# Designs tried in a protein design chat: VH-VL binders against Probable septum site-determining protein MinC (minC). Part 26

Target 1, 220 residues: Probable septum site-determining protein MinC (minC), of Prochlorococcus marinus subsp. pastoris (q7v2x8)
Amino acid sequence: MKLILRGIANEFIKSFSFKNFEIDQNFFDKLITKEAPAAANLITENEKINSYELAKLKLILEKHFIKLSNIYSNNRETVLSGKSLKINSTFLKIKDLENQLPLDPSYLKKDILHKGTVRSGDRISSNGDLFIIGDVNPGAIISANNNVYVWGKLFGIAFAGKNGNKNASVASLYLNPLQLRICEIVAIGPKEKPKGQHPEIAILEDNKIIIKPYFLNQNL
Below, E stands for the ipSAE of ESMFold2; O stands for the ipSAE of OpenDDE; V2 stands for 0.75 times the mean of E and O plus 0.25 times the DockQ between their complexes.

## First folded at step 16 (VH-VL; framework fv_cosibelimab)

Design Q5 (from P6 with light chain S97D; at its last look DockQ between E and O 0.54; V2 from the best seeds 0.00; counts 0 for: pae E 2.7 > 2)
Fold by ESMFold2, look of step 16:
Structure Q5 (fold): chain C 220 residues (1-220), chain A 119 residues (1-119), chain B 112 residues (1-112)
Amino acid sequence: as target 1 above (220 residues)
Amino acid sequence: EVQLVQSGAEVKKPGSSVKVSCKASGGTFSSYAISWVRQAPGQGLEWMGGIIPIFGITNYAQKFQGRVTITADESTSTAYMELSSLRSEDTAVYYCARESEWGDYFDSWGQGTLVTVSS
Amino acid sequence: NFMLTQPHSVSESPGKTVTISCTRSSGSIASNFVYWYQQRPGSAPTTVIYRNNQRPSGVPDRFSGSIDSSSNSASLTISGLKTEDEADYYCQSYDRDNQGWVFGGGTKLTVL
């Protein structure tokens, strides 16, 4: 059996595999956050589950702020047991049960939106894109696996594409960093200040960091 | 911590029935499974069945199905076990027990109720 | 649909180590968690091991549990044996096929 957890925004959080109704209680202790309600779908294959067993699972989940929302099974008694507990329960053939699993069960929130100034000594690291609404002061370090966008002045150090993404970029309203890094390439910021007439974007071309005007503010 | 207090010892005739009570105090009752386990003199533990009081859903061991009835009254925080068609082999201490938060092992037990079935 | 078989009795001297086995008759011992209960004369049982090898609060760490898939058994081990350990011990596991709990037959531990 698999229990698929979704957060308050219906975003995938985590899945648990277990058998014989013996949930590893350490899975609940290892949840990265317990502060928001979550929902669970139970997916079972070739398992006869009675109302007593399902009721116990439902109550355990409720004590941990998790609603058992759906049951998918190829066993009709299991589906009837779920319906008797007023849980949305659907009969599916084995081949269709896999459609109820997330494609990437290790899904994590990747992007960061930061509102405010990133001050000297601060470090922010994103597993996806990084969006800053504010300035990035000298002595601050910001990084992302993908793109870095600063809706403000960038004076500190910015590192885009840290997972090897050569298509990553760094953009800001005033691009005056101490250092830029995109993927494996490092550049020291220009000695001359930007003219400040429009936003600029830094990209990799031919293994060099180049800075261009950013004609459209579609990311700001 | 929950305390389980059972009704007193009973002496019964063969063919009659017995109803043992199990009152919970000092903890949550309705959302935890309550099981009944018996122990004949000099013998081991034997699971009879259980109930989840908030749903009234029961689960019985095959050996006792048809003779045992387990109920619960949420308003008094009390579970009951009734065993019918008593025989001398039913002489035993009857325990109630509450399952853990994880719904698996028995983490709280009543003191036991001796039921004697004789002449 | 399985049984849990325990030795009827075991004995050992204070300070020594004793092991009580619990053998599953059909299906794998690893399919379900094993639980262990201690029962002193005239008293209700108390849990000493849950989920194969975990100790409830208040149970000394000289009590331990293990699983051996090759012999299809679980074991309760008590080291540094004390006279107060003299009791009956029961293993327990969930029977998924019968959808109910199964206890072992019990083992009388005598501290010589």
Scores: ipSAE 0.470, ipTM 0.804, lowest interface PAE 2.7, mean pLDDT 85
Fold by OpenDDE, look of step 16:
Structure Q5 (fold): chain C 220 residues (1-220), chain A 119 residues (1-119), chain B 112 residues (1-112)
Amino acid sequence: as target 1 above (220 residues)
Amino acid sequence: EVQLVQSGAEVKKPGSSVKVSCKASGGTFSSYAISWVRQAPGQGLEWMGGIIPIFGITNYAQKFQGRVTITADESTSTAYMELSSLRSEDTAVYYCARESEWGDYFDSWGQGTLVTVSS
Amino acid sequence: NFMLTQPHSVSESPGKTVTISCTRSSGSIASNFVYWYQQRPGSAPTTVIYRNNQRPSGVPDRFSGSIDSSSNSASLTISGLKTEDEADYYCQSYDRDNQGWVFGGGTKLTVL
């Protein structure tokens, strides 16, 4: 479950996830912001929440002068529960939520397909996956919240997992980046790269970036 | 400190119904969930269900669905638990308990109400 | 959907340390908070631990709670055991699947 806190003008303040309705100090700490949130949206995925549980959450939020304004869920029972409490509740598939609603930018996957060479000085960033058909030249910087795919040669800087996704990867037909970053882990490409061209993927394993051959439908 | 005071002991015949009351004093009532927990003689605690008075929203344990009704009167700060179709196995001490302000642990308990079901 | 299993009874001498376990049958014990209640004979339960390891006001620091994910269990530990600690102890946790509270079977603590 995720709460998106919004201000009086419905501006995005922050979002955070929580696993259950057993509220602790950590939860409250997350609610307390200098921006003084006035509203919250609840986003649930594959969570069945009854009216009782939602009522508790509603009360807690209201005590902090936060209105539970919207519920978005792919669970019909959760939506019904929300409606029973007179909360605007909408049933949507998660995929549709990403496309239809102004949600947390971190929740919205905006995949980018870029065709062409990324030149030195260019920066491309995606809030989802980034797919590049072309080369990424030295001096170029590409980044994505999730995966980076370069259907060409990667010579620039690539940053996957901007939002802390440890499962993020960087793949390329020819992986020779100046620098790789996955989440908080940084690796520098080898000074000498073999001339042989084969697809490779960089992943995070044991808090280290490892590079291996990229086999389709294998080990992904 | 919140005090929960329950109604007195009951003796009931099988098939009948019992309604136990739980009056709260010394604190707010409407925004705190009240749960009912029973304990058969020599047995453990069993949660039956709860109510959030301000919304009139209830939650029941599956075992008691259709047989238990929990209500609340905000004007008197009193919660009620009615159990119908009583059986001998329903003989127990019934407790009302208030959930914490955060809606989790039971921070206050009634003194318990013994309900005896016998032919 | 899970059950909480406790030993039926434990006993220890005054001044010693006793531990009561509460094992969750399915799902992670860390997924939900565990609460502990003390019930003396003829009395209603009282909270001794909430949210795994927190003590309510008035509960002595001799009482402590912990979670062990490896054994999927929670533990109530009572150090410096006193005669007054003789009681039944119940663990409790919320079941999201059943959307209700679950109690352990209770443990009778006897102070020898």
Scores: ipSAE 0.864, ipTM 0.944, lowest interface PAE 0.5, mean pLDDT 92
ESMFold2 (binder alone), look of step 16: mean pLDDT 91; pTM 0.924

Design Q6 (from P6 with heavy chain N59H; at its last look DockQ between E and O 0.55; V2 from the best seeds 0.00; counts 0 for: pae E 3.5 > 2)
Fold by ESMFold2, look of step 16:
Structure Q6 (fold): chain C 220 residues (1-220), chain A 119 residues (1-119), chain B 112 residues (1-112)
Amino acid sequence: as target 1 above (220 residues)
Amino acid sequence: EVQLVQSGAEVKKPGSSVKVSCKASGGTFSSYAISWVRQAPGQGLEWMGGIIPIFGITHYAQKFQGRVTITADESTSTAYMELSSLRSEDTAVYYCARESEWGDYFDSWGQGTLVTVSS
Amino acid sequence: NFMLTQPHSVSESPGKTVTISCTRSSGSIASNFVYWYQQRPGSAPTTVIYRNNQRPSGVPDRFSGSIDSSSNSASLTISGLKTEDEADYYCQSYDRSNQGWVFGGGTKLTVL
């Protein structure tokens, strides 16, 4: 069996082999990496694997923040086991299994530009920067791997630097969120309402979220 | 530290069934495999099967297939093992055990439940 | 499928060293990890060795495990024997072919 580890942007990190779900020190050493893998694909050849065995692997990976995203196998019972765990599972002949390793992922656009109001219950997530031209209402959640920019009023929840980028920021024309998150640091909305016409930016400083005036594009 | 507390001893007649409970406290229940292991008087340990409660996924040893049913209730952090068509050979202490966070050894055991099958 | 065979009993004096064997009947002992459990009279088992030779927290370093491929066996070694070590000991391994756990028959350790 082979695991292919990918990052949060679906970039290839590494692949490695292991036998019969034997979890040894080598398996754990391969799972730990500075690139912080977020997803895994399992490729198996001629292996009958039941749902109990797969569920254990799934739990181990999840405890390391790795989603078991896909299973590829030439064994139909293994594919059925994966589907019973709601894992995307595909039957492939042996030749096609070889071509799956490593598989080049399709990329989504990194940055997102959204025009319009983000309503309560809406969720927008970017793999890069997120630009909103409009308001972000209470009950809306917006997130980005990098920066969040709201050309409007921010009342909802904003999460910048979700991939661990501690230099990420949240900026808006009216920064009055229910919650801010930058990387791992969470802050509830400020006690004091922002002054009306001044754009503000939230950044990480000394392991805390601070808010200061922001002047966008002043020397263009 | 997780604690596993099992239901009390039972005396059963041949042909009946028994349902043993295993309540977890002080630790995580749903995302760990819970196994059942029995020990007949003067004999060794025998694995019967297990459940992963968060998925409701079970697997049974071939010897017990068709007679054992393992279930779990996440809301009460309780696992159950039901053994049907009891025979005198089923007289044993029945243990529940939680597998490690790696899913490879039993890191916590219940106190055991004696089930006696006699006519 | 395979069996794990242990001696029925072993005995030794306090302060001495004892070794309990666990022999696999078919296939290699090295194919799957071996685990060791201690069961004192009237008590549930507890783990003393996992993944061949590792100790859980709280298990003293006088407990050790090893694998010998030439005899196709695993061993639990207890040095500096104490009265508290008097117990039954079981080895365990996973049978991938039958997709289930296998326990050894158990060894009664008597501290003289």
Scores: ipSAE 0.404, ipTM 0.765, lowest interface PAE 3.5, mean pLDDT 85
Fold by OpenDDE, look of step 16:
Structure Q6 (fold): chain C 220 residues (1-220), chain A 119 residues (1-119), chain B 112 residues (1-112)
Amino acid sequence: as target 1 above (220 residues)
Amino acid sequence: EVQLVQSGAEVKKPGSSVKVSCKASGGTFSSYAISWVRQAPGQGLEWMGGIIPIFGITHYAQKFQGRVTITADESTSTAYMELSSLRSEDTAVYYCARESEWGDYFDSWGQGTLVTVSS
Amino acid sequence: NFMLTQPHSVSESPGKTVTISCTRSSGSIASNFVYWYQQRPGSAPTTVIYRNNQRPSGVPDRFSGSIDSSSNSASLTISGLKTEDEADYYCQSYDRSNQGWVFGGGTKLTVL
């Protein structure tokens, strides 16, 4: 379960997860913030919560002057429980919870791990980091809001920093993309690439894409 | 300090109903869950159900669903447990207990009410 | 759903240490808090341990609680046993699956 704390203006304050309804000091410590939260949204995934359990949570939150404003769950019984307590409760599929509702930044950010070759015509896009274990063939397009990691050969098109993250990067064991894009900056891959295979990383520096060897820290 | 005072002992016939009261004093009533726990002679504790008075929300153990009704009167700070279709096996001491402010352990107990079911 | 199993009885001499176990039948004992109640003859139960190892005010420090994941059990330990400790002890935990409180069968502690 996740609780999203919001201010009086419904601004995001913080979110945190908790395991069960056995509320302890740790829960309260997480609830305490310099910013006085006024409302909370509860997000539950694959959890059945009855009205009695939910009522206890509501009561605790209210004691701290926090209104339990919304419940989002993929469990119908939980939604019904929320409604019975006159809490705005919405049934959502897991996919919708993660991709459609801007509940908090953490839910909007979804890392993707793809295992296998990305073939020509394939498109993979992540709202977080994108991890490819395999090759990205010419004609394939991969993209991520943050970083792109290709644990293989990158021959296709890679786009990192879709949301304008200038710290986004594209790294590969063999970096030979048709095209690289970081944020709004585009670079075309070289016509000839050395046969030597070593990891490289493309980053944005001074509003230019630079490619450099991806070395490990010497102090491992 | 909160005190829970229960109604007196009851003797009932099989098939009848019993209603036990639990009055809270010395503390807040509405915002604390009240549970009912029974104990048959020489036996262990058994949770029956609970109520959160401020919301009027109840929850019952499956064993007692349909046969037990828990209610609360906020104006008198009194919780009630009614058990219908009484059987000899229902002979027990019935306790009301207040859950802690965190809604977990029972931090206060009534003195218990003996309910005897006999023909 | 799970059950909590306790020994029916334990006995020990004054001044010694006694341990009462509470074994969970399914699921991890660490998944939910365990509570312990003391019930003296003719009296209502009182809390001696909450949330595995916490003591309410007024409960002496000779009472302690622990969790053992390897045996999937909780334990109540009473050191420096006193005659006044003679009572029935019950463990309790919340069952999310059944959505209800579960008690152990209780353990009668006799102080010899």
Scores: ipSAE 0.863, ipTM 0.944, lowest interface PAE 0.5, mean pLDDT 92
ESMFold2 (binder alone), look of step 16: mean pLDDT 90; pTM 0.905

## First folded at step 17 (VH-VL; framework fv_cosibelimab)

Design T1 (from P6 with heavy chain F55S W102S; at its last look DockQ between E and O 0.01; V2 from the best seeds 0.00; counts 0 for: pae E 13.2 > 2, placed apart)
Fold by OpenDDE, look of step 17:
Structure T1 (fold): chain C 220 residues (1-220), chain A 119 residues (1-119), chain B 112 residues (1-112)
Amino acid sequence: as target 1 above (220 residues)
Amino acid sequence: EVQLVQSGAEVKKPGSSVKVSCKASGGTFSSYAISWVRQAPGQGLEWMGGIIPISGITNYAQKFQGRVTITADESTSTAYMELSSLRSEDTAVYYCARESESGDYFDSWGQGTLVTVSS
Amino acid sequence: NFMLTQPHSVSESPGKTVTISCTRSSGSIASNFVYWYQQRPGSAPTTVIYRNNQRPSGVPDRFSGSIDSSSNSASLTISGLKTEDEADYYCQSYDRSNQGWVFGGGTKLTVL
């Protein structure tokens, strides 16, 4: 059996495995989160669980501010048990149960994909990578903990590496920002930009922002 | 400290029913499972079934299925065990026991209720 | 389903160490936790060991529990035996197949 915990806002995902409902203190300690109340999904394969056992699990989880929200099982009796407790319970074939398992907490979408023009006064910030399909106009501010990608013209302010990632970069089809920032390093765009249009990338090298043409890696 | 106080001794005829009560005090009632365990004279412990008061969900040992009914009244913090179609073999001390916070071991026990079934 | 088998009785002198075994008939003893209860004459049982080897508050450290997968058994060990330890001892484990609690037959410990 597996218990998948999720924050209300999907801030975190944790996966736990257990064989029996006789859960030891170590397991409970792992379940405890300092974050907001969590929801849990129970995934069980080839296990018959009755209403009493589920009710006990539910009660224990609730004491730890965890709501048992969903049950996924290939055992019909387990599903019926869940339904009897008014828990959303779904019968799934074994092959489909795996789809309910998170691969890694890292799969949490911290990246942002924005489609459209970012206009003056607009601010977009990502805790991962920031992808913009469109132009970033003067007066707009875009930022990301990691990389900024603008599939358009960048005329506003771009800030990459908010968390100190020195490998962070800013790339665009046409790079003409008012200001670039990578980590603590700031660069001001030139007053005059060449008329030629080609993709460029800004990176940190020797504690300076350098801009170079953005080419595909020839080793790929 | 939680205390479980059971009803008094019972003498019953074969074929009749008995209902034993177990009142909890000194702690929360609804969030702890209550089990019933009996012990025939000079014999070992035998689990009969349990209830989760807050939900009313019960679980019974197969041996007693259809003959035992366990209920709980949250307003009075009292659990009940009713055994029907009594036989001489049902003569025993019946215990209520509360499961621990983790829902596993029995951390509190009633004092026991002697039920004697005789003609 | 499974049964738990205990010796009917064990005896030992004060100050000595005694061990009570609890053998599971089928399935692994390690599949579920084992619990131990002490029952003195005329009294309700009390927990002395939970989850194989844990002691509740108030239980002396001379009580210990263990499991042995090779013999498929659990053991309750009482060191520094005292007269007050004279009691019946029951092992308990949860049977997932029957979805219920199973007790051993009990062991009467006599302190000589």
Scores: ipSAE 0.807, ipTM 0.933, lowest interface PAE 0.5, mean pLDDT 90
Fold by ESMFold2, look of step 17:
Structure T1 (fold): chain C 220 residues (1-220), chain A 119 residues (1-119), chain B 112 residues (1-112)
Amino acid sequence: as target 1 above (220 residues)
Amino acid sequence: EVQLVQSGAEVKKPGSSVKVSCKASGGTFSSYAISWVRQAPGQGLEWMGGIIPISGITNYAQKFQGRVTITADESTSTAYMELSSLRSEDTAVYYCARESESGDYFDSWGQGTLVTVSS
Amino acid sequence: NFMLTQPHSVSESPGKTVTISCTRSSGSIASNFVYWYQQRPGSAPTTVIYRNNQRPSGVPDRFSGSIDSSSNSASLTISGLKTEDEADYYCQSYDRSNQGWVFGGGTKLTVL
């Protein structure tokens, strides 16, 4: 069996295989990660899983704040078991199960360094941190699983922590976004504009986005 | 733990200028911002402005814009605040303070420098 | 920009509890963190509360902070008052429009 973990914005985090419902400390260690998974898809081939086993897995995932969102299997009993638990469950032939597997992320660079202005209509998404050396115009959207840093003026939309990382931040030399999102929390840019260029950072505290002065230090 | 040591008390005439120094020791100077806060006799605390030493970026409170200049010398780990066109109302204790590494609050304060403006 | 308004003075007996308010004049008190400083006569201020309700190391847990969005105010609460708590107390918050710090007017706490 294979479990595919995704973040709150449906981004791929990781996948892992496990045998015969080996739900032990090693299985739990794979779930307890800073990657902050929020959803899981179960992919099985040639495995009959009853409703009790699937309910146990669902409960374990829920205790770790992970929703079992989809089951894909070439076993009809497994699909029926998932449907009985009101989980989206789809019968697929083995060839079609391959299409549910994520692309191999080992070839992707996680962090992105972008030099230049991000123009209206442009979209940049990072699987790690996103660093922009330039301005981000109002029609642009930038996002990252972790932090967003704009060495310039931020006017567009910035989305940090899109995989559910509540410790993610957005920093800019002129923090005046149309919309700012950290994890699941959205803030609209206030009417009050900064009077001058001064580094500011937005963080998530107590389920609220807080903006404060940002100084380059060793605690990044 | 960083220590902030300020220059000694000064007596000034109206219309003159004063330059107060704030020397940091026991930590890195460039890893934190320095602010200046004053307190007139019997009055509360008033933020005047600050500097980010590594970049030289300054902020000044609107009330002091045009009269205050804040500088920093990384080689001596010293920040300076100069207030010009002194008035009797500028009589106060002037503190330098280090903003925390996160920029959240003032975590270290100098001993204060009394500036008396008297005709 | 905004002002932070505190009562000029408060007093209470040793062992009792006081609450010092800090009301924001415009914009929401919840938009920025509130900080609290204690200043004894002749001394520089020291921090007793940061980030609304956190205590630096060495500050006793009888000091606490809170935010009330309905009254647009923050509060510093000191329980089990001791004579050494007699001091001036200032709240502080960030003013994004000026990119600078605002202090409240200060509250003189007298422990009778």
Scores: ipSAE 0.000, ipTM 0.501, lowest interface PAE 13.2, mean pLDDT 83
ESMFold2 (binder alone), look of step 17: mean pLDDT 91; pTM 0.924

